# VH-VL binders against q9nqz5r112to327, part 11

Target 1, 216 residues: q9nqz5r112to327
Amino acid sequence: FQSSGVQHHPPEPKAQTEGNEDSEGKEQRWEMVMDKKHFKLWRRPITGTHLYQYRVFGTYTDVTPRQFFNVQLDTEYRKKWDALVIKLEVIERDVVSGSEVLHWVTHFPYPMYSRDYVYVRRYSVDQENNMMVLVSRAVEHPSVPESPEFVRVRSYESQMVIRPHKSFDENGFDYLLTYSDNPQTVFPRYCVSWMVSSGMPDFLEKLHMATLKAKN
Short names: E, the ipSAE of ESMFold2; O, the ipSAE of OpenDDE; V2, 0.75 times the mean of E and O plus 0.25 times the DockQ between their complexes.

## First folded at step 8 (VH-VL; framework fv_pozelimab)

Design g0 (at its last look DockQ between E and O 0.56; V2 from the best seeds 0.00; counts 0 for: pae E 9.0 > 2)
Fold by ESMFold2, look of step 8:
Formats: sequence, C-alpha cells, structure tokens
Structure g0 (fold): chain C 216 residues (1-216), chain A 120 residues (1-120), chain B 107 residues (1-107)
Amino acid sequence: as target 1 above (216 residues)
Amino acid sequence: QVQLQESGPGLVKPSETLSLTCTVSGGSISSYYWTWIRQPPGKGLEWIGYIYYSGSTNYNPSLKSRATISVDTSKNQFSLKLSSVTAADTAVYYCAREGYSSSWDYFDYWGQGTLVTVSS
Amino acid sequence: AIQMTQSPSSLSASVGDRVTITCRASQDIYNYLGWYQQKPGKAPKLLIYAASSLQSGVPSRFAGRGSGTDFTLTISSLQPEDFATYYCLQDYNYPYTFGQGTKVEIK
C-alpha cells in the first residue's frame, strides 16, 4: 500500500444524485448528520419505516488495524467493554466457510425492552486489496428460537471495511461502517435521535478505548 | 495538573506571519486534541482549528488558507502560524486541550492567553 | 456554519438572584453544547458539556438544560464570583461556533 504514511481523507457520499437515487420508496440520498474529530456519520431512510441506514467513516492514527479488527471479533472481551451486552455467544461455526452464527442480547435505551439478535458473521483479511472486512446479517437458527423475554430483531445488516494507512501492524487506518437495524416497526422518534446524540458516538468511543487498552 | 502556556511575539506587522507556541506541562500531549481559539478585543470567541497529537488537523474554513497548526511531541508543544495578517487578526490567542471523549469537543484546560497586536 | 444566538446580551443581577441565560442554535445540534464562563483578562472556563453535564469542580448552582435548538444555563443563587461573561459553544459540526456572549453584571 502507501510507502509514505499519509492520513486518508474520508470519502463523502456523492452530493449529485443519479436518477435512480430519487426513485420513490427505493433509494434515498445519503445525508451527513455528524462531522466529528474521529468520524463522519451519514444516514438515509429505510423504505417503509421511519428508521435509517447509517454509514460511518472513521480514522484512527494511534492503534493498528489488526488490533481494531481483533477487538471486534473477541466476544469475551466485548462483554468487558460493552456494558450494554447481556449475552454474546457463538452458537455455531462452519469450518468450511469460517462463517459463525452468534446470539447477541443487548440493552436498549429506556424504556425499550432488551433486544436479541441471531446473526451470521464472516470476516477476512484481504492482503491483495489491502483491507480487512467484517460482515454480519440477521438469520434464523433452530438452536435459538424466539423468547418472550426479549424482542427479536429480524432485520439487521452490518459491514465494516478497514484499510491501513501503512500495514496491518502499524498504527493508522481508515474504516467504513455501513449499518442498518430494524428493532421494531413502531420505533419512538426519541430513539432515532438517540442514535445520533449518544448511541453511535458512544459505541465508537468505547470501541476506540477498548482497542487502545488491548494494544497496551 | 495540566497547564498550557502560550508564547510568541505580542506585536506583528501587517502582511507578516503570526507565530505562536503552546507548551504543555503537568501532562502529556499524547492521546489528545489540541486547539487554538482567538478573541478580538471586546468581542467573542472564534475557533481556529485543532491538531491531533499524531498530526491530523482541521481548520475553520474562514482561516484555512492562512492557518497552519503543527505539533512537536518531543517538546510537548503545538504551534499556530497565521500568514498575511491584518489588523483584523489582532486578538487574544488561547490554546486549549479537548476533553477525554471522542464524542464531545469541550475544552477543559486553557492557556492564559496572549495578546497579539497587528500594527505598524 | 451553525449560528449560536444568546439572550440576553447582558443582564444586571444581585447576589442571590436566580439567573437564566438562553442559547439558540440555527439548526438541531442535539446535546452537543457547552457553556463557558469568562472573567475580564482571563481565559474561558468550562462549566457544562453535553448540554447538562457539570465539569469537575463546578458548583452545583450551575445547571444546563435543553436539547435540539434551545438551551439554558441557570445559576440558582448568584454568587459574587459569578459576575462574568458566559458563552455557549456548539460542537456538533465543524466549524465549531460560539454564541456572542452574555454579560452578567452586578446591579
């Protein structure tokens, strides 16, 4: 990748819209919602809801891409630094593909009941394209039927791409996170505002601090 | 206790470059964002820009073409250069530290400020 | 840039008074607002961050409220050391911007 060690500039969503981006009910323009020192946050509506898909572009220069990648995969460590986690377990791993199915139970903002997720994830280090990738998507799994104790989230997708400024083992990288979640169809508007004011920023802050601690 | 101290010339001639240094003591410059803010006499405060200790910068668009912020971690210092100054750049210049949060830009420690006058 | 408008520009008050200062943003800034106190010849001092969180060492007579576009700083019982100019700051989006200030004078 780059031999000079240059800070990468975050990409901005295209301001000009191709005709299909204005199509009713199918695709919306990305709207920048937050521009902070560690990251930029965009959102666009999810059709048929009052919820949003989110996109984050972030940069860190004080941790390595490998540490950042590994911290997100370590379920036992996540329970230590993410106080919202009630349960996070690997249910099944496919040895052929390396895909894993997880059960994740998490607190939601007052007065929402706790939610649970069953999702498959895959992760890879792509040395030829100089990036690390983590993707997740909601699935059903026979070993984790719905429970009256939690509200099951059935529509969840997440993708993170991490690109080093230099190497995977030297400080400095950019990341792009695309995330959508439908925790229930009738979702109070203050919870949507909470995602911008607290939810996403707090998660990213905790993740950064956890990565720094793991490095040391 | 963290302390910040501005230093540099108090008088600068028009068209020249204003140059200030902020020295950090009682704490490390590492893992923090460092900011310059100015206040013209009798007026309000204006955010100039920041530098992250590793070198990343961001500037007020109104000053971006003329301002440069730099950091020297070995000296525990960061600096401001403002080129092509005019009388409108006469102000008290403050350096400040951003608080320990990736979510909020609040300035928990400030230097005492240094008046820079642009005059013949 | 996001404009921050403070009201009033100045006020006169006596020791023991309840004082309220308002700050309005030109757009939704959620809770990304700080309050600063500045005495003549001194640097600003942080009082409140995140709209309502008291900075360490700040007396509990200072309280911040609000979200969205309308915010207030209240001093529940004004003390002699509280005569100063107060500024709000939005840290929601760049460039970060201050209000024009509210001068609190002794009556």
Scores: ipSAE 0.013, ipTM 0.607, lowest interface PAE 9.0, mean pLDDT 83
Fold by OpenDDE, look of step 8:
Structure g0 (fold): chain C 216 residues (1-216), chain A 120 residues (1-120), chain B 107 residues (1-107)
Amino acid sequence: as target 1 above (216 residues)
Amino acid sequence: QVQLQESGPGLVKPSETLSLTCTVSGGSISSYYWTWIRQPPGKGLEWIGYIYYSGSTNYNPSLKSRATISVDTSKNQFSLKLSSVTAADTAVYYCAREGYSSSWDYFDYWGQGTLVTVSS
Amino acid sequence: AIQMTQSPSSLSASVGDRVTITCRASQDIYNYLGWYQQKPGKAPKLLIYAASSLQSGVPSRFAGRGSGTDFTLTISSLQPEDFATYYCLQDYNYPYTFGQGTKVEIK
């Protein structure tokens, strides 16, 4: 394979400045936090909160969109490659919509207690627009009550858009991950530090590696 | 054990293009990032850029307009071209492998380096 | 680009001495710092990555510490083979940048 000399630059956020207009009508701008090999990490403050929304613009050239997409849907496989997962289970499936309710328990950095998430997940493949979408949102579910063992994260939202460079089954794609949660603690600086120092980068690396391994 | 070896001319004229090749042995070039780093005589180290085995590249902004890194997986090699060289480009040039499966980037294997002198 | 400043630029020490080298980043780089040893006429050798993780095969007398902007490399008991130039490297953001180096010489 001849090196196409293609510069590996994660897609820069074009003007999707979906800026949240703060109360003063000033659009909060995205701030770049990290520039790494496969991704750029951006953040913006969530108006009225001490929390941040994160955005990851990433690109891979050695795996297919479908592979990358499928690995994220495979909860059993995730338990194998993601050491932070304590529990990950599908508790409900809606056959009509294809939506799934998941219970996710994860380790947090010491000395923080583990967190659990209950969220609905949806995914779609849009062939016309050549994209895949994964969306997760926190929900309450009667079969998953809060436990004193874990801190329930009540606010969680994740959206990933995968855009192939060529096709779903050829190597190469860009993705945009938008993420926000409230880990139910007042440690904004620590959270940011954790997210940047290990959380997001490690997760993405492991996900990539898991995808590569699954390919074989 | 993985070994890297730089090769190319030790002398380049001003305004010409410096061309170096790094040959990897003892392991596959696949699934790794490969990097060029240079060191002017008696000075510190400067990161030039990297290439992923699939061909994705990134460059130091200071050299981006002049540097080109390529990879030949069939030969287990990757190369550096630096155009429009000046005396300031005189340096020992190292090729290196970035560590595998880390959240952090480090260079675990290095070539011995090759001195390239830019002189008329 | 992130600037990395090492201190001191050079130091003289004896075998058995404790040596400490510092590296300061122009911004918060969390734990994205590596330490390298370079002997004359040789390529740099990785000692520490992720600020404090010892590379396999590196003697335990080497220790990396720090986070954020301030980092240290410590050699607990200097050995004859440790006389070299040491460099810190930030791998937080591109372009990756090295410190200017610290030369450890025999007193």
Scores: ipSAE 0.651, ipTM 0.843, lowest interface PAE 1.1, mean pLDDT 90
ESMFold2 (binder alone), look of step 8: mean pLDDT 91; pTM 0.926

Design g1 (at its last look DockQ between E and O 0.40; V2 from the best seeds 0.00; counts 0 for: pae E 4.2 > 2, grease 19.9 > 18.9)
Fold by ESMFold2, look of step 8:
Structure g1 (fold): chain C 216 residues (1-216), chain A 120 residues (1-120), chain B 107 residues (1-107)
Amino acid sequence: as target 1 above (216 residues)
Amino acid sequence: QVQLQESGPGLVKPSETLSLTCTVSGGSISSYYWTWIRQPPGKGLEWIGYIYYSGSTNYNPSLKSRATISVDTSKNQFSLKLSSVTAADTAVYYCAREGYSSFWDYFDYWGQGTLVTVSS
Amino acid sequence: AIQMTQSPSSLSASVGDRVTITCRASQDIYNYLGWYQQKPGKAPKLLIYAASSLQSGVPSRFAGRGSGTDFTLTISSLQPEDFATYYCLQDYNYPYTFGQGTKVEIK
């Protein structure tokens, strides 16, 4: 199940911290996995599986929350800066609900076959609560059947909250990303090691650089 | 080029507060993490803690109760105060910069170091 | 805190020798390891980050390897300016911790 930050687009909401986790009534305790200057990583077991849910807290001080939010939504731009993306397309958009269905195909580390995701996402700017939110979950879509070229990830969800330090248009914000997936790997320890040592750092650095370039 | 320079008293009495300032020149203190590291004579290096230029800090738990790092962006400086010092706090104190907004936490610029002696 | 243990604590070598220094972490730190060189009376200088990435301006005779808990720094042909003390540093989790150092002395 182990997934990395380079495997999906949206960052996570700040409003979900370790203290808030108990209020959801069925969660295991969060374990700190990594603690760096811009980045904290926690995990907790998913009950009844060998998989983990991950939580990332990150901060940026040299880009705006609005810019970071918009970079998460721009699929054409994502393909320019994320070399792991094989394919990323909006399949369908429902203007009434604001939901979009996407097909995302991404490299996984050798010897693992590339994975693909079909997911619905929704996003909003909540002015009243001073936050931006992106949420995603795996779905099935008749226009995107499974392909023998890729391993279909069928269990995936992601929640990102972005909270400005000042305003949406001034530099500085925190984000909280909670995500889980089942990448259907027979090498789970290798997948986690790759994610921690290169996958996640590469993704976060490229996302940061991409966000900087999109600002001015 | 960026240069870091430690300054402060070289001699401190036991139980008093050690106070050091690092002056940054040839570059801005903004957008970086700034770190204090010390080395007792003839011994290894010990990470003390950092400050982000906007004020957030993190400390080695072994020193957290006694150490305070602060920043003055208008003077392009950051400082260390270490309270209740003993002879064990005698060391060369280095200030250092963490690399530009990168995921990898390495120290690319260092001050020359200043020896602080805590006399018995 | 993550303990970093270097081996050996010191070694004697001649110019031209191949030198290998090891660093062991008390837990898995993946590749979050740097190597620093310190000459007498000077501040440490970064040689290698991310276990194996050579810092700009560092001679190619320096090579880092390893992941997980076991790491090595190799100097393929020791030069006169390489007589120094070498430290590893883990930057996986706070607090950041250094190894105790390995002094490379002229034989």
Scores: ipSAE 0.349, ipTM 0.714, lowest interface PAE 4.2, mean pLDDT 85
Fold by OpenDDE, look of step 8:
Structure g1 (fold): chain C 216 residues (1-216), chain A 120 residues (1-120), chain B 107 residues (1-107)
Amino acid sequence: as target 1 above (216 residues)
Amino acid sequence: QVQLQESGPGLVKPSETLSLTCTVSGGSISSYYWTWIRQPPGKGLEWIGYIYYSGSTNYNPSLKSRATISVDTSKNQFSLKLSSVTAADTAVYYCAREGYSSFWDYFDYWGQGTLVTVSS
Amino acid sequence: AIQMTQSPSSLSASVGDRVTITCRASQDIYNYLGWYQQKPGKAPKLLIYAASSLQSGVPSRFAGRGSGTDFTLTISSLQPEDFATYYCLQDYNYPYTFGQGTKVEIK
């Protein structure tokens, strides 16, 4: 993990980072949480909540967009490289749209209980605009009732946009990950910070390493 | 083995521009971040900024308005310009290569440093 | 900018002594901390990165520990060549910032 030679490249922001207008017309400002060479982490408060939306701008140069994209779609492979995954299963697939409903159970930092997510994911490859998009959103599903063993996360959104530097099959791309969830708990401040500032980087690193491994 | 060497005038007049060059040998300047760090006599270290071989830069906010780092990949060099210098800018100036391991950054190769004195 | 505070600013020790230097960050920097050794008239030398990872070629008597805001560098048995000034560096966020240094002198 620590010996991985990740080539750092300064990410170029591909999306607005200044903020959006809320329902009241007030602009929600993004604040930088982490400033690293290969990624930047931003957050902004979600109006009416104590929660934040997070945005990661990053870049990789040693893997292809397609490889990186495919690894994220491979639930079975994720179970192998992501030790936090307790369960990850596709419970439903729509053959028309290609959308999938997934049940994801994950460890949370001690002493917090594990959380489970039920979400729909969809992806698209936009050849014309030279980008890949992966979107996930929490849903309810009758086949996945709540369990007393896990805390159900009812609000979850994730969007990743991958923009190749050259092509989908050549090394190098920028990505934008936008993420928000409500883990249904009041995290201590230090835990929140850890989850975002350490958890996210760790996850990305593991994902990157998994991609590299899968490449071979 | 990668080696770095600072070069430039050791004396600069107040209000003038300090100009230093770091020459990299034993390796390519490509694919790395290259950093300037200074140390006033008898004091601690101050990070000035870096440049990526592609030209992307980042500066210490305290020096951002005065510092300019550039890179010449053809010469395997990168440079520092610091404008409007004062006595406070008297320091040993180091160039360094930023190594990396995952998300951690460190300075694994340093020049020997060059003293720049700002004096009339 | 993140402030790094080292303690002590200086210490005197003998060969064979155990030496401990502390570095405190003004905010949580997790394990994004490095330790450097600087001898007079020389450039700093990397000892430890990622709070506890020993740089290749560095003697095992050097050890880094800590996370969050509090970090320590320990020299288990001080050697003659270890008399130097030591600096911590945070690489969590820009601008990167150093501690003010700890001078280890011979008693």
Scores: ipSAE 0.335, ipTM 0.758, lowest interface PAE 1.8, mean pLDDT 90
ESMFold2 (binder alone), look of step 8: mean pLDDT 91; pTM 0.927

Design g2 (at its last look DockQ between E and O 0.26; V2 from the best seeds 0.00; counts 0 for: pae E 8.7 > 2, grease 20.1 > 18.9)
Fold by OpenDDE, look of step 8:
Structure g2 (fold): chain C 216 residues (1-216), chain A 120 residues (1-120), chain B 107 residues (1-107)
Amino acid sequence: as target 1 above (216 residues)
Amino acid sequence: QVQLQESGPGLVKPSETLSLTCTVSGGSISSYYWTWIRQPPGKGLEWIGYIYYSGSTNYNPSLKSRATISVDTSKNQFSLKLSSVTAADTAVYYCAREGYSSLWDYFDYWGQGTLVTVSS
Amino acid sequence: AIQMTQSPSSLSASVGDRVTITCRASQDIYNYLGWYQQKPGKAPKLLIYAASSLQSGVPSRFAGRGSGTDFTLTISSLQPEDFATYYCLQDYNYPYTFGQGTKVEIK
């Protein structure tokens, strides 16, 4: 963690969702995990599993949506600011759809083995609705077989929606990150705590810092 | 150096509204969170709530229905109102600035505190 | 609200003594804990943030340790100016909550 402080910026995220209806029409309640000045972390159980879906509502006021968005797309830059990244490569690009298949290898908390993800990502800028969307989903790819060196995470979904306060090129936006994965293991309690209480927030903080750094 | 100073009446009658103001000097109230904390005589500390310079607030649930924090950036001040006070609200009231380091928050600057006694 | 429990409530020590104060959280708060010193008639002073980070200007004899639910503040060699009440504070979730305090008195 950096010793230098980062200014927290309200306002609270405008988007509030306390629950969703599952496929059976039952509402799944979100539980607040963390309440910080610039983001809230929520979780809800995934029906039929021991896993959770996480949702982060956050706000930044010192970077532009475009900057924040672009940093997330820059895999080479991520390797520089995200120390947990062991490998991050674009395996395939679809020119028509703009989709990319990525191979992501990441450190996990000790003593857990590193995990690798193969996922497709898509992004879109919706000018009409004034939002940016990043979506990732686990896939299989023949050029990226499983390795005994890493535990393959076969279930992974991530969606981030960025909503500018003003415009894509002016400071200030809200974001909603929805995330779920199956790390193919039962996390020790301390690991769960790390992931929920430090992992996600830390990642976002680093991403924010990386965005700020990229401005200069 | 940033300095904070509480001001307001030291005596408030039961059922009335406690009103305090914190004046910030040596720095701008902008871009920081400003907090009220109280301490009953001989007891521990209780966080009341904060306000961001833009007006965003958060309150202790125990006081949310009675507490109102406001900010006046033009005067470099922020204020606390606590309605329907009782003897239990007798305390030294501190205003403080929230500092930050990464994800961690702390109170780096404090006022000297002002005693408010609730008595008939 | 997260409950913070300090131990002991009070202790007597001599100059030069090693003093240890503990703080326990009712739930995992990772390292979102601060330590404050308060002298009579004065506002609290920040000593430690993020469980173990020493605030600028604070003597190195103060040390914070711990994560999760259990935290400690250690004064390696108590000085005359260290007789005060100490509070832990969690900043993990709102509302922020303090421990009940530990009074360090001269023996």
Scores: ipSAE 0.483, ipTM 0.796, lowest interface PAE 1.4, mean pLDDT 90
Fold by ESMFold2, look of step 8:
Structure g2 (fold): chain C 216 residues (1-216), chain A 120 residues (1-120), chain B 107 residues (1-107)
Amino acid sequence: as target 1 above (216 residues)
Amino acid sequence: QVQLQESGPGLVKPSETLSLTCTVSGGSISSYYWTWIRQPPGKGLEWIGYIYYSGSTNYNPSLKSRATISVDTSKNQFSLKLSSVTAADTAVYYCAREGYSSLWDYFDYWGQGTLVTVSS
Amino acid sequence: AIQMTQSPSSLSASVGDRVTITCRASQDIYNYLGWYQQKPGKAPKLLIYAASSLQSGVPSRFAGRGSGTDFTLTISSLQPEDFATYYCLQDYNYPYTFGQGTKVEIK
């Protein structure tokens, strides 16, 4: 296990280099905004907005990659540990591709109205490359029309890659999360400040604690 | 209960290397971040740096060129070396553990501290 | 590096007094601030983390408040064991930095 002193220096985004890989062709750099013991947080601007794409590199040594992977897929358990969730349900599953469409409704910090998302997710365990992947992006679905109760988020994507330190069933792994959305807010600077001070850090801590409790 | 204990020479000559070891008992070193902090006599506290059990380190930029923190998991110990010392490096040196949290980096257990004097 | 400035540098107080210590950060550190107590000849002891959360075993007479750049530690009714030096620490970004300390002495 990792307690043997084996060093791990996982990949870090290069602020200058990764900024040049923007498919929109603009010059962008990753800026580190938080460097904590269990995770590092970077951000880079989303063109035409005051909002950011976020990247997290994190590590845990007290839960298994399989526990961490499964907790994120379990929508009923998510509703128990994530108090921000109003609704989270699977609308459709394509058994051929394994893709699922979900409807997610969540609180946003005052004074923003609650938001809803319709997104497709795909997840896989890559045995050959010893990693687990979760990918999500916003889509439209006829069974989930917009509601006046919520603000529909139309631009959302999330990608997480989980790499075990040893195996999927032993404690210890690194993960890399890339996340962005456009919540259609008139308060973008408040939203950005909240994401750094509470939103992302609180989510990551609650996910970790939920994974620990599922282990017990 | 986790206990930390600093050990090493109490007197170091100028230009030499200060070398300290922290022995951890009542817990495994592999579970946490391990930190060195110092306090010059009658003055405030200065964070030196940490080591994670995987070997990853981070240092105060003011000391980065002279400080090295290392871990020996087989002995449940971590160490500090500070090269090219001067009288300004005279301080009580503490080892500390960072608390069990994904978010907050606070020091929940400390060693008793050891005074290191840099003198001719 | 984020500079942390405490005020006052020292104060004199009597048992039962209400004591307030301030800590100011040179930039926004959100709620990433801790308070530590140090008695002569001893290691510091954690009192408050995340600006306002009491560490286990710390008496409720200690309270932390603040966000952003301005923070306070309040002792609502000073006890004999509270005469010590108090330090704030920012844990927002490396290098982690302490305030210079506030010594609370018997009047």
Scores: ipSAE 0.011, ipTM 0.566, lowest interface PAE 8.7, mean pLDDT 84
ESMFold2 (binder alone), look of step 8: mean pLDDT 91; pTM 0.920

Design g3 (at its last look DockQ between E and O 0.41; V2 from the best seeds 0.00; counts 0 for: pae E 8.9 > 2, grease 21.2 > 18.9)
Fold by ESMFold2, look of step 8:
Structure g3 (fold): chain C 216 residues (1-216), chain A 120 residues (1-120), chain B 107 residues (1-107)
Amino acid sequence: as target 1 above (216 residues)
Amino acid sequence: QVQLQESGPGLVKPSETLSLTCTVSGGSISSYYWTWIRQPPGKGLEWIGYIYYSGSTNYNPSLKSRATISVDTSKNQFSLKLSSVTAADTAVYYCAREGYSSYWDYFDYWGQGTLVTVSS
Amino acid sequence: AIQMTQSPSSLSASVGDRVTITCRASQDIYNYLGWYQQKPGKAPKLLIYAASSLQSGVPSRFAGRGSGTDFTLTISSLQPEDFATYYCLQDYNYPYTFGQGTKVEIK
């Protein structure tokens, strides 16, 4: 899991309009797996695997959207609060578009080898639609070839949209995160269960605490 | 350390509104979730609902039409109103704080509880 | 709503005994389970959260185990202050629900 997000819309009115169909055209339906005070978590099977796409709808009333947005962009701060990060570097930035390519190396639950990601991200504040957007997806980059030390994840997508309750600089907002990856090779089913029991909730809690600390 | 204290009438007539206040001392109500839980005599515990210090709420569906939780951060208090009470609402009512982990709902501090009897 | 079923509803034990209380959920709740102790006339006290995490200040003789639907609270050597009623709580989905309680009495 990671901190980056993608373009957010309000919670979708129905899973079937947002459904991701398999190769036979069957509708893959969102299943709610958690309904907690800070967030709701859904998942949807990735066709042909035992893996899931995840969607998080979260609400916070004690931090500003701008602080939440900025904390997720700060790679040096991420390394301080996210103990799973081995490496997180900006490889390049396109000055015209503002897109950035990052190399992210992270621990996975024992006995999985550590994984690495090369991804492009873009982020923006959309004043007209009153939202902040973080989008990431896996790419290839010649400066970051595969290494035998890590398992390269080639299918990764993350989308977060942040909508203020009032303004970008006052406490209170909703966010929607849609996230998927295929961490390659055999991925034991206990690692899928780990995402619900530890991975996602720990990440979201640490992100919230990191945002609160940055606010103070 | 944080202390919670329930207050309110111990006897309420049927069809009236039960109204309780929890006063928080030794700590701030800010940045926490605050919960009401009740226990009918000789029975188990029932989660009523919570309020976040900034005002957002969630309720047990069995009570949602009758229950209202509110917070007053300036007084360091939160409150429960339960309307249209019956004898089935007779219980010890507890207020509680949720722990430092915002993602697991565990209740690390509780009030002493106050018995509310609904009787004509 | 997720039903939490405790067993036994009561048990008798002596000081020094190992006591095990079970809690079963009507659906998978992963590790979103807490254990609470309640002495007569007092509020419940948190013992265990996240199925197995010991709350600060709770003696190490208390241990939680389990995931999914089946959970246990074990008291490895029962002490006089441990005679009480014990409740499990699922905090996986709303509404959060308690088990009906297990009363641990002097044999």
Scores: ipSAE 0.013, ipTM 0.579, lowest interface PAE 8.9, mean pLDDT 82
Fold by OpenDDE, look of step 8:
Order: structure tokens, then sequence, then C-alpha cells
Structure g3 (fold): chain C 216 residues (1-216), chain A 120 residues (1-120), chain B 107 residues (1-107)
């Protein structure tokens, strides 16, 4: 990995000044947390909570949007490249909408207990607007009751927008990942730091590498 | 092995524009970030900015208004222009390649450096 | 900009001595820190990246440690070729910033 001379320049954020209005009409603005060549990480507080929503702006030039997109959909493959995955299964599939309900169990940084997520995912390829979208959202499912073994994360949202530089099948695209969850812990400074320092970067790196590997 | 070499005038008058070129040999300038760093005599190092081979740049805010980095992929070169120079801009100027390891950035290849003196 | 403070600014040591240089960041930079060696009239040379990863070809007597705000470079047994100025560099956020340097001189 270290020998790959392919470096990325993240796209310039387009909507970085977009904020939410809180109950008092105050706008909560995005703040940059990390500025790297590979990506930019932004966060903003979620109104009424001590949690943050995160946005990652990044770009890749050595893989195709389709490859990158497909790897994210392949749950079996993810279990191979993501060591944090304890369990990842599709528990339900809707044939009409194409949406899937997944049960995801993942390691958390020590000393935190493992967390499990039940979420619905959907994806779309918009040829007209030249973009791919992946969306995940926490749901409850009767076949996946809570277990004392894992902490259930009840609030989870992830959205990724992939915009090709050229086409879905040519190398190069920008992406925007918007993410929020409530791991049911008072986010000690520690959790925030983990997400920023290693969690997100490591995940993206592994995903990228997995994509490269899958391409060959 | 990748080699970098700075070139340009060693003397620049105040208020003029410092212009340096870094020539890369032994490897392609493509797919890397290329950086300028300077060191005033007897002082520490200051990061000036970088350019990606595609032309994307980033500058030290302290120099952003005066610094311009450009790249010529056909010549395997990248350049620095620093406008409105003063005596404070007297330094050894280094060009460097940024290495790639995960998400950490480091400078693995350096030029020998070139002294630029700002004097009337 | 993130400020990097090295200590000491200079030190005298003998061959065989253990030398420790510290670098403190004005904010948490996690492990986004590098160490460079510079000899007189030469460009800096990368020693350590990611706070503790030894660059290829660098002797094992060099070791980087630390995370967050406090970092150390240790030379376990100083060699004649190790007399130089050492710099830490944070690559956490732009602009990248160097420490002011630590000159290691012969006693």
Amino acid sequence: as target 1 above (216 residues)
Amino acid sequence: QVQLQESGPGLVKPSETLSLTCTVSGGSISSYYWTWIRQPPGKGLEWIGYIYYSGSTNYNPSLKSRATISVDTSKNQFSLKLSSVTAADTAVYYCAREGYSSYWDYFDYWGQGTLVTVSS
Amino acid sequence: AIQMTQSPSSLSASVGDRVTITCRASQDIYNYLGWYQQKPGKAPKLLIYAASSLQSGVPSRFAGRGSGTDFTLTISSLQPEDFATYYCLQDYNYPYTFGQGTKVEIK
C-alpha cells in the first residue's frame, strides 16, 4: 500500500456553509475537523444532542465509481477485508424496492463493547445526473432482537454520494459521505477522537484497498 | 531513484518576484504531491505549499497571497513564484515529494536546496 | 496553525549516549507526526512517520513514540553520524508546521 504513488486530492466542499436551524433559530454550521489530501472531514452538532453529524469529502482516481460502489454492496466481501465486522448479514430483501435490511455487528475500540446495527440500505444509480447513492438508516426488525452481548445502536444514518469524474466505468470520482450514529455511549472525547483519528480514515483506506483488490 | 533539483536565481531584489523551478528525474511527476519548503539561514523550516500533479494547490496562509505553485507535467517540473519579496524571504528553498503511506504525509525525497537571497 | 514546540533547542551528548528529544503540539494531532534529521548544508531526511513508523533504511536506534500532543524521538545509542539538527513535523492539518529544531552536538 505504501508504494502506491496514487495520491488523492479531495474535492472542495460545495455545501460547507450549510447549517441546520436549531429550535432557537440558530444555525449550526459545519466545522472542519481534518484536512487531508485524501479527504476532508467535517462535523456539525446534532440539535438537541451531544452527537455530531460527519461529512467526508474525498476523491479517488485509481478505481471506478462502479467498482467502489459494488464493493460497498458486497457484504460477504466486506467480511473479508473489514476486520471490525463480527457479523454482517442481509436478513430481509424487498424485491420491489431493492432495499435490504441488514444486521451488522462490529467491534468498537477497547474498552467499549461491540455494537450491533439493524438498518435498511438502499442504493440508486442515477444515469441522468451521473451519480450513485447509497443510503442506510437504522430500523427495528422483529427477527433481530436486542442481545445482551452487544449494544444496539438505534440511531444510524449513512449516505454516500458518488460522482464520477467521467463515467461510472472510468477511473475517478468524488464522493460525499454523511454519517451519524448514536453508539449509546456518552461520547466521551475518546469516541470522537477515535472516529476522527483512525475510525474513518482506516475504514476508507480499507475500502479503497478492497476495491483495488477486487478490481484485479 | 527519484531525484529533485531546484533551479533559479540566487539573488532577487526587494519587491520583485522570486521564481524557482524543481526538476524531477528518475520518476514521473504524475500522481504525487509536490511541495516547497524553505529555511531561513540558521532558522527552522517553513512549509510553503504543495501542488498535485493535476494542478490542485494548497498554501501556507502566511504566504498564500504571494505564493504561486505551478506544475508542468510535460517537463516533469513544478515551480514556485513568490511575489513582493523582502529580506525575510531570504532562505534556502527546498522542493520535496510527499510520500504516501495510508493517510500520513511525509517528505521522502528532497532537492538539495537553493539559497535565494533578497538584497538590493 | 498548529504550533510545534521542541525541547530542548540544543543538547550536547557523547557517542553512545541515549538522546531524547520531545515535541509538543498545540492541539491533538493523534499520530500525524514525522521526525526529520538535517545535517549542515543538506536537506532534511525523513526518519519517522506516523509518530512511530521507522522509515526504510533508517537505523533501529531511532525510535519515535507518542500520540496526541506529546511526542518523543529517541536515539538509543548516539553515533558519530547522528550529530545533526532534528525537526518534528505535524501533518495533521494544513498548514503543515515544523518544530523549531533540536541541535544535537558533540560533547
Scores: ipSAE 0.373, ipTM 0.764, lowest interface PAE 1.4, mean pLDDT 89
ESMFold2 (binder alone), look of step 8: mean pLDDT 91; pTM 0.925

